# VHH binders against Ubiquitin fusion degradation protein 3 homolog (ufd-3): the designs that were tried, part 13

Target 1, 271 residues: Ubiquitin fusion degradation protein 3 homolog (ufd-3), of Caenorhabditis elegans (g5ees6r586to856)
Amino acid sequence: PLVPVPDFYIIGLAGKGEKAIAKLKELNEKQDAFQLNPDQINGLEELFVLPTSSNYSSEVTQSAFEMSLQWPVEHLTPVLDFLRIALTHHSLNSYFCDRERGQELVGRLIAILVSDPADVALKVLVCRCIANAFSHPVGRNLFASTELSTLAPLVVRQVLNEKTVLQMSAATALANWSLALLQQSEQCEQLGPKEDLLRAILNGIESVDSFGYLGEDAIIRLLQALVTVMWGDASVIRLAKNRNIAQIAARLKDAVSNDSGKNIARDIVEM

## First folded at step 21 (VHH)

Design bb5 (from i1 with G35A)
Fold by ESMFold2, fold request of step 22:
Parts: structure tokens; sequence; C-alpha cells
Structure bb5 (fold): chain B 271 residues (1-271), chain A 120 residues (1-120)
């Protein structure tokens, strides 16, 4: 079944990354203070070769990210693409999402989204990095309730973009976020403020008259996020009902033709 | 390793229908641009249909209204429903995977193709 979200979605390896590697090398030649050396480039390239099960990490690769994340924002596309993959490896996830480095990472992701870059790729990759950060416990802890006040509303804003790839990437991040909060509330009472994530989502979408411009897959993923954050929680369900979730779900249902999407929307109404 | 395997081609009468499938492995189809192209011998591959991450679609002029691209994310499979087939639709149909906003629009992985023949 699609709800609650059955497992964290991972936007992982999808080939050898020839385009990402070529672009990284091209842009590296344009750097001054933060130019990567050959060993650092090789360390990043291994991310496109090694499976997630290898649990890849090295000090050279860590340093490569610490340098290249300081590149101008217009050059960050390949860097974020490598980071997306790095976050799928438990050790690199733990390294970048720890308390100190994680705060810096979140701040950079916030800054990119706040800048609202014309390059949609940057926004897509930010959402994909967030989604993949949830694949491991340290990333989940970083992005759970402690980061809901600033980053979550920025991600929700991306769901309403005209480009369905951004809608999908953002909705996937929200679905993983919902699952992480659901799991944390099951492990320790009062640890994941699911109400805050639900409010962020509803604040972003409640005024939309019709969701017909959204891609069907993105709508299904958004519905998954809503059901998952509400799952088995009377307080969250009551909040949703006070925010007219039934009307919002009906508008989402009207925008999908797929039976699974219609069933998820109906589940929201019946909760 | 990324693999794309097309199936569902065959011989069909003018006005008939076929449904092609492209089974993908090594990546998740919902996160990437997927497309169908077609080619006759001695010609370049022509775009038939795109489906983008999140579900938006685009079609070539000659197939618009007759063909529908879709995907089943639970089976990691992309489909091309071809209705009202014409002899000029005869070609080898290829499934392709690419990026839509990152780097460039070229397709980096292709299937081996499936033959569609429309004739009396």
Amino acid sequence: as target 1 above (271 residues)
Amino acid sequence: EVKLVESGGGLVQPGGSLRLSCAASGFTVVDYRMAWYRQTPGKQRDLVADIYSGGSTEYGDSVKGRFTISRDNTKNTVYLQMNSLKPEDTAVYYCAKGEEVLYDKTFDYWGQGTQVTVSS
C-alpha cells in the first residue's frame, strides 16, 4: 500500500553520472580559492560508481564537499547532484547531517531556496538532497521537528511550481519528512511535531482553487505526505479537519485520474 | 546498471491499437525524463512522446491525440498507448531516459527497440 509511506524514497544512482562529472570538472577549472585537487575529484567520482550498500566515505571526499559547497551558487548544480548521492551513504549522511555540520547544511539549503534561483535545477536538487537526507537516522534527526520553522515552508512552496519535476522532488521530501515524524512519534512521545509540518503544508496549499496543473505523480506523493503525517494521531487529524482538509482533499482528488490517488484522497476524508 | 527493455511491438492493421511497454531497472522512472522515440532505416530518431518527473507529458505533432505516454511506478515501467495507427507509424520504437533540468536535454540511456509494423 502507498499509505502510510511504506519506506523512505531515495533518489539514488541512475547511471554513471557522466554529465555530472563532466560539469563538475568544467566548473572546477573556473574556481580560484576553492578549486578541488585531482584526489578530491576522484573521491567524488566514486559516488557514481559505488552502490549505496558500500557505505562509502573518505576524508578526501568529505573535504571535497566542504570545498565545493563554497562555490558560487550558479556553479552548485553538479555539487548538489553529488551531495544527493552522498546522503544515501550512511557514513556521509552521518558526517554532513551531524549537529554542527548539519546546521550549516540546512542554512545553505535555506539560502538557496530563499534566493528563488531562476535555475530550477538548483531547487530540484535541494529538494532531492532533503529527501535523501531522511534515508538515514542522523539525517532524519537533523530535519525532524527542529528544522520545521524555516525549511519546511520553503519546500512546500516548491510543490506549487509549474515544473512537475520540482513538484515531485518537493513532494517526495515532504513524504519522507512525514514518515520520519510518524516514526519518531511512535518511538518517543512528543518528539515529532507533526502538527507543524501539517500546518506548513496546509498554509501552502489551502488557497489553491484547482490542482489540475500539478502532475498526477506529484499529487499522489503530496497525498501520501498528508495521510502519513496524520496517521493514527487524533490531535493531528483534528487540526486537519479544522483547516478544511476534506475540501482540500476533494480538490486534490479531482486532479487525479488514478484509482490509487483517489483512494488516498478518500482516506484523508474518512480519517 | 541502467537497463531499458521495450516490448509490445508487432504487426497491426491500419486503425488498430498497440500498447508498448518499457521496463526499467537500475533507477526509478518517476524521478527522470522518459521518452519514446521512433526510427525507420536511414532516418534519425524522431521524438514520439515525453513524460517528465512528476507526470507532465509532451507529444510529437504527428501522434498528438492518438498516442498516450504513461507510467506505472509500482512496476517501474513506461507505456506508450498507440491508437488509430497509420502505415507511417511503422518504425522501431525506442525507450529513452534522460535529465530534464540538469545539464542538457540529451538522453543518456536507450533501449534496443521494438518493431511496430502497420500494414494491410
Scores: ipSAE 0.727, ipTM 0.877, lowest interface PAE 1.3, mean pLDDT 90
Fold by OpenDDE, last read:
Structure bb5 (fold): chain B 271 residues (1-271), chain A 120 residues (1-120)
Amino acid sequence: as target 1 above (271 residues)
Amino acid sequence: EVKLVESGGGLVQPGGSLRLSCAASGFTVVDYRMAWYRQTPGKQRDLVADIYSGGSTEYGDSVKGRFTISRDNTKNTVYLQMNSLKPEDTAVYYCAKGEEVLYDKTFDYWGQGTQVTVSS
């Protein structure tokens, strides 16, 4: 079933990463202050040869990310792509998403989105990193506790971008976010964060007259995010209804041909 | 490991239909740009259709209106529905994986190809 989100979506390893590696090396040569050494580069490359389910951790790899994440924003494409993979590993997830380091990471990701770079790839990769952070508990906790008033609207904004890959990546991040908050609320009986995420999503999409320009997969993923954050919570559902979720869901439904997507929209209305 | 396996090719008469499948493994197709290319001996490989992450599609001019690219995410498979086939559609058809906006936007993985022959 698609509702609620059955599991966290992982945008995992997809190939040998030859392009990413090449780009990393190319851009590394341009770095003055934070140039990686050969060992650090090698540490990063290892991420493309290890299974996503592995518990890979290396101080060299950690230092490589700490160094390269300080590169100019326009050079971060390969770094973020590597980070995307890194976050799927339990140990690296724990390292980069834990406490102060986690806050620094979130801060960096926010800064990238706030800068609104011309290179759409950066936005895509930020969203993918956020999505993949949810692959493990520490990342889930980090983003579940993150200030939603800042990051959530930024991610929602990306869903509405003209590029479908960005739409999908952002929607995936939101879906994972919704699931994490749902799970957290089940454990701690806390509804506030779910309401905040819902508000952020609705604030971003409620003014959209037609969702026809969105990719169907992105719409479905967005619908999953909505229904998941609302799932089983009377307060959140009430909030959604007060914000005309039925009408919004109808517009989303109209932009979807897939029956599964339509069903999610109907479920939202019937909640 | 990333793998793309094409199937569904064969011999058909002009005006006939075929449905090609590209079974993907080692990654989730919905997150990437997927494409169909075709090639005849001695000629360059040409883009037939592609589908981007999120669902947007593009078609070559010669196949527009006749071919449809789609994706079944549950099966992690990409399809090419080919209708109103013509002799000039005869080629080896390849499935490819790539990105929409990342790096050089080229395809980094290809299937082995499947032969499509349109002949009376």
Scores: ipSAE 0.877, ipTM 0.938, lowest interface PAE 0.5, mean pLDDT 94
Fold by ESMFold2, look of step 21:
Structure bb5 (fold): chain B 271 residues (1-271), chain A 120 residues (1-120)
Amino acid sequence: as target 1 above (271 residues)
Amino acid sequence: EVKLVESGGGLVQPGGSLRLSCAASGFTVVDYRMAWYRQTPGKQRDLVADIYSGGSTEYGDSVKGRFTISRDNTKNTVYLQMNSLKPEDTAVYYCAKGEEVLYDKTFDYWGQGTQVTVSS
């Protein structure tokens, strides 16, 4: 079944990364203070040939990211593409998502989304990095903090973008977020985070009269996020009902044509 | 390793229907641009249909309204439903994978193709 989200979605390898590598090298030539040396570039290239099970990490690769993440925002596309893959490796996830470096990383991702860059690729890769951060426990802890008020609304805003690739990347991040919070609440009786994520989603979409412009895959992923964050939790379900979730689910259902999407929307109403 | 395998081609009478399948391995189809192209003997490949990550679609003028591209993400498979087939739809049909907004937007992986023949 698609709900609750059965496992964290990972936007992983899809070839040898030749275009990402070529673009990184091109932009590296334009750097002044933070130019990578050949060993650092080689360390990044290894990420595109190693399986997740290798649990790859090296100090050279860590230093390559520490340097290249300081590049101007307009040059970050290939850097974020490498980071997306790096976050699928447990050791690199733990390194970048620890308490200090994690706060710096979150701050950079927030700054990119706030700047609303014309290059949609940056926003797509920010959402993909967030999604992949949930693949390991340290990343889950970083992004599923007890305070969601800044980052979650910025991600939700991306779901409503005209580009379906951004809709999909953002909705995937929200689905993983919902699963992380569901799993966290099953281990601890702390209240609030699921309600906060649900509020962020509903605040962002409640005024939308028709979701017909959204891609069907993105709608299904958004429905998965909603069902998952509400799953088995009477307090969260009551909050959703007080916010007219039945009408929102009906509008989402109207925008999807396949049976699996319609079934998920029906599940929301019946909860 | 990225691999695309087309199937479902065959011989069909005018007005008939076929469903083509493109089974993908080595990546997750929902995250990428996928397309169907076709090639008649001695001519260049023509776009039949595109599906973008997230589900938006585009169609070639000659097939719009008759063909539907779709994606089953649990089976990692892209489909082309072809209805109201005409003799001019006779071609080898190819599945392709590409990027949408990152770097170069050309298609970098292609299947081997499946033959569709519409003949009375």
Scores: ipSAE 0.726, ipTM 0.870, lowest interface PAE 1.1, mean pLDDT 90
Fold by OpenDDE, last read:
Structure bb5 (fold): chain B 271 residues (1-271), chain A 120 residues (1-120)
Amino acid sequence: as target 1 above (271 residues)
Amino acid sequence: EVKLVESGGGLVQPGGSLRLSCAASGFTVVDYRMAWYRQTPGKQRDLVADIYSGGSTEYGDSVKGRFTISRDNTKNTVYLQMNSLKPEDTAVYYCAKGEEVLYDKTFDYWGQGTQVTVSS
């Protein structure tokens, strides 16, 4: 079942992280003010040895991220890759996504996207970090309560990038975001965030004449994000309709060959 | 643990068709670059087709129009539909996992391979 998003998508461990570790060490040697010590490096390496759900956390690992996240943007690729994994651990998720630290993290991620780095890997990893932050309640709460006016449009913009890996990563982030907001709304009567997210998505995609350049997987995730944020909410659905969601869904549908994707688009129109 | 297991290889006559499968475990295929390579004894391994996260595809020149790479995300499996097979397509076919834009953009995991033989 794809409608609504059944569960949070997690981009977890998929190997030993040898390339990431090597790159981290390489770039660490170039650091002047925020060079990691051997213990900190070891603390980060442990993230690729432990299962995603092992709930790993240490002060050394925490300090390693706090220091390395201050590296120049062009050097953040391995750091963000490690962070992606870290956010899937309950304790680390709680640490980095909690209150002030969470806001700082969001601020840093925004800054990276705003800087529009030439290296698309950075954008991909930012989106993956956002997606993985939703793996636990603290991260979900962070982004559910975060002002959407800046970050949401930035993520939506990435969905429309020519690189399908970036499209997919960004769409995944939006899908998780939609699910988190849906779950929150079921617990409390706050309609504003869902409307804001929907508005951000529509603002970004409504002018696109053809979605044929998007990967099919990315389109499906985007459709999932849309249908999820609209799910069971008359106000959000009304907003969507007033913004010609049916026409947008039709264009998305035209770019998808998969029946599952077409069905989601149909469901959106029928809401 | 990451694992790739190829299947579907065999003997086929020229003009015939085969469908290769790569069953992946330990990761979600939709999030990564997946590829089919082929290799004959004494020759280098050549890219046949790849599919990127998000769904974009690329093909080697020699197989364009005849081969199709696809993915079933529900089964976490990558496929290679091979039509109009030629003797020159005879090789061991390997499934690979990698990244499109991260680091050196090489593949970090490979399957054991499946033999495809096209002969009269």
Scores: ipSAE 0.852, ipTM 0.928, lowest interface PAE 0.6, mean pLDDT 93

Design bb5 (from i1 with G35A)
Fold by OpenDDE, fold request of step 22:
Structure bb5 (fold): chain B 271 residues (1-271), chain A 120 residues (1-120)
Amino acid sequence: as target 1 above (271 residues)
Amino acid sequence: EVKLVESGGGLVQPGGSLRLSCAASGFTVVDYRMAWYRQTPGKQRDLVADIYSGGSTEYGDSVKGRFTISRDNTKNTVYLQMNSLKPEDTAVYYCAKGEEVLYDKTFDYWGQGTQVTVSS
């Protein structure tokens, strides 16, 4: 079932990443201050050899990311692609999402989105990194505790981009985010973060007259994010209703042909 | 391991319909660009249709309005609904997987293909 999100979405690895590796090496040659050494490159390549959710950890791999994440934004495509995969590994997730390092990572991702790069791939990969960070507890905690006022609107903005790949990636991030907050609230009653996420989503989409330009997959993920963040929370539901969630859901429903999507929209209205 | 298996091909009369299936394994189809190509003997393989992550689709000019690419995420399967088939649609149809916008538009994996023959 799609309602609520039953588990975190993981955008995993398919293939050997030959293109990413090649691009990484190409761009590495252009680096002056933060050029990776052969060991660091090898450490990154290992990420495309191992299964997505393996517990890979290496100091050289860690250092490779620490260095390469400092590359110019326009060169970060392969780095973020590797990072996306890295974040699915438990040890690397813990390393990069923990405390100060986690905050630094979030800061870097925010900076990329704020810069609004023309290359859609960068935005896609940022969103996918965010999504995949939720694959493990440390990443979940990081983003669940992150200032939603800054990052959430940025991610929501990406959902509304014309490129469906970006829409989907961003919506997936939001869906995972919603699920993380839901789970946290079940452990400890915290209404604020869910409300904040909901507000961010609604602030971004409430003015959209028609969602027809969104991919159906993205709409469904967005609906999942909405229903999940609202799930079982009277306060959040009231907030949503006061913000005309029924009308918004209706517009989203109109933009989907898939019955599952329509059902989620109906469920939102009936909550 | 990534695997693509096509099915649904066969012999059909002009004006008829076929539905091709591409069963994918080893990855989640919704996260990747998926495509149908077709090839006749001695000719280049041509794009018939593709679907991107999120749901955007593209079609070759010769099949627009007649063919529809779709995806069932629950089955991890991509489909090609072919209506109003013509003799010129006769070809081996291949399913392909590739990245969307990250790098080039090449495909990483291909199925073995399924024969579609449109003849009276």
Scores: ipSAE 0.866, ipTM 0.934, lowest interface PAE 0.5, mean pLDDT 93
Fold by ESMFold2, last read:
Structure bb5 (fold): chain B 271 residues (1-271), chain A 120 residues (1-120)
Amino acid sequence: as target 1 above (271 residues)
Amino acid sequence: EVKLVESGGGLVQPGGSLRLSCAASGFTVVDYRMAWYRQTPGKQRDLVADIYSGGSTEYGDSVKGRFTISRDNTKNTVYLQMNSLKPEDTAVYYCAKGEEVLYDKTFDYWGQGTQVTVSS
C-alpha cells in the first residue's frame, strides 16, 4: 500500500552525471575564492560512479562540498546535484547533517528558497536534497525536529508551483518528512511536531479552490504525506478535521483520475 | 545502470490497437521526463508523447486523442496506449529518459526500440 509512506523515497543516482560534472568544472574556473583543486573535483566525480551501497566518503570530498557550497547562488546548481547524491551515502549524510554542519546546511537551503530564484532547477534540487537527507537517521533528526517553523512552510510553497517537477520534488520531501515524524512518535509519545507539519501543509494549500493544475503524481505524494502525518494519531486527526481536511481531500480527489489517489483521499476522510 | 527496454510492438491492421511498454531500471520513472518517439528509416525521430515528473503530459499533433502515455510507478514502467492505428503510425518506437529543468534538458538515454507495423 501507498499509506502510510512505506519507505523513504530517494532521488538517487540516475546516470553518469556527465552534464553535472561538465557544469561543475566550468563554474569552478569562474571562482575567485573557494576554487576546487583537481583532487576535490575527482572526489565529487566518484559520487556518479559509486553505488550508495559503497557508503562513499572521504576528507577530500567533504572539503570539496565545504568549499563549493560557498559559491554564489547562481553557481550552485551542479553543487546541489552532487549533494543530492552525497546525502544518500550514510557517512556523508552523517557528516553534513550533524548538529553544527547541519544547521549551516539548513540555513543555506532556507536562504535559497527565501530568495525565490527564477531558476526552478535550484528549488528542485533543494527539495531533492531535503528528501534524500531523510534516507539516514542523522538527516532525519536534523530536518524533522529542528526546522519545522521555517523550512517546512518554504517547501510547502513549492508544491503549488506551475512546474510539476518542483511539485513532485517538494511533495516527496514532505512525504519523507511525514514518515520521519511518524517513526519518531512511535518511539516516544510527543505532541507537537506532527501537528506543526500538518499545519504547515494546510496553511499552504487550504485556500486553493482546485488542484487541477497539479500533476497527478504530485497530488498522490501530497496525499501520502497527509495520511502519513495523521496515521494512528487521534490528536493530529482532530486537528485536521478542525481544519476542514474533508473538503481539502475532496478537492484533491477531484484532481486525480487514478484509483490509488482516489482511495488515499477517501482514507483521509474516514480517519 | 540506466536501462530502457521497450516491448509490445507488432503487426496490426488499420483501426486496431497496441500497448507499448517501457520497463526502466537504474532510476525511478516518476522523477524524470519520459517520452515516446518514433522513427521511419531515413527520418529524424519524432516526438509522440511526453510525461513529465509529477504527471503532466504532452502529445504530438498527429496522435492526440488516439494515443495515451501513462506510467505505473510501482512497476517503474511507462506505457503508450495506441488506438485507431493508421498506416502512417508504422515506425520503430523508442522510449527515452531526460531532464526537464536541469542543464540542456535533452534526452540522454534511449531504448533499442520496438517495431509497430500497421498494414492490411
Scores: ipSAE 0.701, ipTM 0.867, lowest interface PAE 1.4, mean pLDDT 90
Fold by OpenDDE, fold request of step 22:
Parts: C-alpha cells; structure tokens; sequence
Structure bb5 (fold): chain B 271 residues (1-271), chain A 120 residues (1-120)
C-alpha cells in the first residue's frame, strides 16, 4: 500500500560506487587541508562493499567523514555520496546524527542547499542523505526535531526543480520525514511538527499552476508525504483543507497517469 | 544480488509493435537510471531510451515518436514499447542499470539481451 507511506525509503544501496570512489580520490589530491590518508580512503570505500545489514563501524571511517566534510562545497559530491550510504548503517547513523554532531551535519547540509551557484548533484545528494538518515532512530529523531522553518522549505524547493532526480530525492526526504513525524505523534502528543511540515509543503507548492513538469515518481512521493503527514490527525487535516488541499491535490492528480498516484490524491481530498 | 532479465523480443513484421520488459531484482529501479540499448553484430551498442529517477526520459533520434520507455515501480520492471517497427530496428536489445547524472553516465549492470527481428 502507498497510503500512508508503508516504510522508510532508502535510496540507492545497490551501486558499486566506482565513479564515486574515483572522484573522491581525484578530489582528495586537490586538498591541502583535510586531505585523507590511505586508511581513511579505504574506510570510506568499505561503505560500497559492505551491505547495510553489516552495520559497519570504524573510527577511521568516522574520521574520514569528519575530515572530508570540511572540504570546499564544490568538492563534496563524492563525500555526500559516501555519507548517503553511511547513514544507512546503524552505528554510523547514530554517530553522525546524534546531538551536536547531528546539528553540525544539518547545518552543513543546509549550507549546501543554499549554496550558489546551484549544483544539482550536490542538492540531490543532500536530499538523499536526509532521506537515508531516517533509516534509523537517531536520524529520525534528529530531523524530526530539526527546525522545520529552515530546512523543510529548502527541501520543498528542491521538489520543484526541473531535474526529476532532484525532485524524487527531495520528495523522498519529505515522505520519510512525514512518516517519522507520524510515528512520533503516535507515541507522544506532538502535533505541531506535522502541521509545520504540512505548511512548508503547501507554501512551496500551492502557487504552482501545473505540475506537469514534475516526474510522476516525484509526484507520487509528494502525495505520499502529504497523505502521511495528514493521516489520522483531524487538526492537520483541517489545516490542509483550509489551505485548499483539494485544489492542490487535483492539480497533482492531473499530472499523474498511474492509478496509484491518482488514488492517493483522491484519498487526500476525501480525508 | 542485482539481476536484470529482458523479455518480450521476437519476430515482427514492419509496422508492427513489441513490448519489451526488464525485470529487475536486488535493487529498486526507481532509484536509478534505467536504459535500453540495442546492438547489431559488428556495430556499437546504441542508446535506445533511458529513464531517470523521478521519471524523465531520453530517446535515441531514430526511435523518437515510436518507442516509449516506462517503469512500473510496483513490479520493479522497466518497459520499452516499440511501435511502428522498421527493419533497421532489428537488434539485440539490452536493459541496463546506471548511475544518475551525478557522475559520468555509466552502467554497472546489464541484462542478457533479447532479440528483436523486424522482417517482412
């Protein structure tokens, strides 16, 4: 079932990472400060070799990320690609998403999203890192408790980019975010974050006249994010209706060809 | 383990249609660039169509307007609808998994291929 989001999405775990590794090594040679040593490089490479189920953990790998995340923004593409995978490992997720380190990571990701000039590849990877961070509890907690007024609008903005890869990555992040907030609200009485996320999404998309330029996959993920954050919550549903969610859902529906997407849109209207 | 299995090839008359399928396992197709290539003996493998994560598509010039690449995420399958087939479309068709626009366009997994023959 697509309503609500059935489980947290994890993006791109099957890649061999050959290009990422090559690019990492290439860019590492350009670093004067924070250059990785061979052991650190090897520690990162292991992320493409080991399955997520192995729960890979290494101080060398941790230090490699701590060093390489300090590289110039334009050199972070391979670093973020490795980080995307790292965050799917429980131990590394806990390490990078916990407390002060987590906040620092969020800050770095935000900085990349607002960086100029726009780099689609970097933004894609940021969104995928966010999405994959939700694969474990510490990451879920980090982003569920993150200031939504800052990060959420930035992610929503990426959904509207012309590149469908970025659209999909951002929408997936939002879908995971919605699911995390839904689960959290079921455990404790915290309704505010769901409303805030919904507002952020609606603020970003309500002025869009036609969603025809969005990839169908991205639209479906966006619809999943919407229906999930609204799921079972009268207050959030009321908010959505007051913000003309029916008309927005109709426009999204019109841009989707498959029945699954259309059904989610209809469900949103009928909630 | 990543696996790609093509099906749907065969013999068809000019002007006919075929639908190829690429069943993927070991990964989620929506997360990756998926592509159809074709190759004739002694010639280079050519891009027929690709679909990126999110849904954007590209087509070779010779097949634009006749071929459509699509994906069913629930079935984890990629399709190539081939209409108005011509003799020059005769080839072995391969599906491939690749990386996104983040790096150079390369493919890390390929199917075994399926033969398409267009002949009167």
Amino acid sequence: as target 1 above (271 residues)
Amino acid sequence: EVKLVESGGGLVQPGGSLRLSCAASGFTVVDYRMAWYRQTPGKQRDLVADIYSGGSTEYGDSVKGRFTISRDNTKNTVYLQMNSLKPEDTAVYYCAKGEEVLYDKTFDYWGQGTQVTVSS
Scores: ipSAE 0.853, ipTM 0.928, lowest interface PAE 0.5, mean pLDDT 92
Fold by ESMFold2, last read:
Structure bb5 (fold): chain B 271 residues (1-271), chain A 120 residues (1-120)
Amino acid sequence: as target 1 above (271 residues)
Amino acid sequence: EVKLVESGGGLVQPGGSLRLSCAASGFTVVDYRMAWYRQTPGKQRDLVADIYSGGSTEYGDSVKGRFTISRDNTKNTVYLQMNSLKPEDTAVYYCAKGEEVLYDKTFDYWGQGTQVTVSS
């Protein structure tokens, strides 16, 4: 079944290391204060060799990210491409998502999305980093915090982009976010986070007249996020109904031809 | 590590149908651009159909309305449903993986191809 989200989605290694590595090296030569040395570049290259289930970590690779994340925004594409893979490894996820470093990472991702870069690739990779951060507990705790008011709306805005790869990457981040909050609420009472995520999603999509320009897989992923954040929670369901979730679900259903997507939209109405 | 394996090709008569499959391993198809290309000997590979991450599709002009690209994310497989086949559809059909927005957007991973022959 697709709902609730059955497991965290990972946008992992996919055999494109040569272009990412070449671009990193090209942009590295343009750096002044934060230029990577050969050992740091080698540490990043290893990320494209290791399986996503590997618990890879090294101080050299950590330092490579600490340096290269300070590059100008227009040079961050390969850095974020390495980072999304790094976040699938438990030790690197724990390192970058822990407390102060985690807050710095979130702040950097917010800054990129606020700048609204013309390069769609940066926005795609930010959403993929967020999605992959949920693959491990420290990343889940970082992004499932009660500080949803800034980052979540910025991610939701990306679902409405014309490029379906950005729609999909953003909706996947939201689906993982929904699952993390669902799991958190089942373990202990936490007032407000699921409602805050639901409000961010609804605020972003309630004014959309037609979802016909969205890719079908992105619509399904967005529906998964909605059902998952509402799953088994009467107060979240009431909030959704007060925000006319049935009309929104009908518009999403109209934009999908697949029976799975239509069934998820029906599940929303029946909740 | 990335591997694409096409199947489902064969000999069909004009007006017939075939369904090609591209089984993918080493990555998740829903997150990437996937495409079908075809090649007649002595010519460049021609785009047949794209399916983008998120589900949007595009088709070459000569196949629009007759061919449908789709994917089954549970099987990590991309399909090409080919209807109303014509002799000019005779080619080796290749599955390809690429990026939509990263770097130079070329297709870097290709299958070995499957032969489709439409003859009478």
Scores: ipSAE 0.650, ipTM 0.852, lowest interface PAE 1.6, mean pLDDT 89

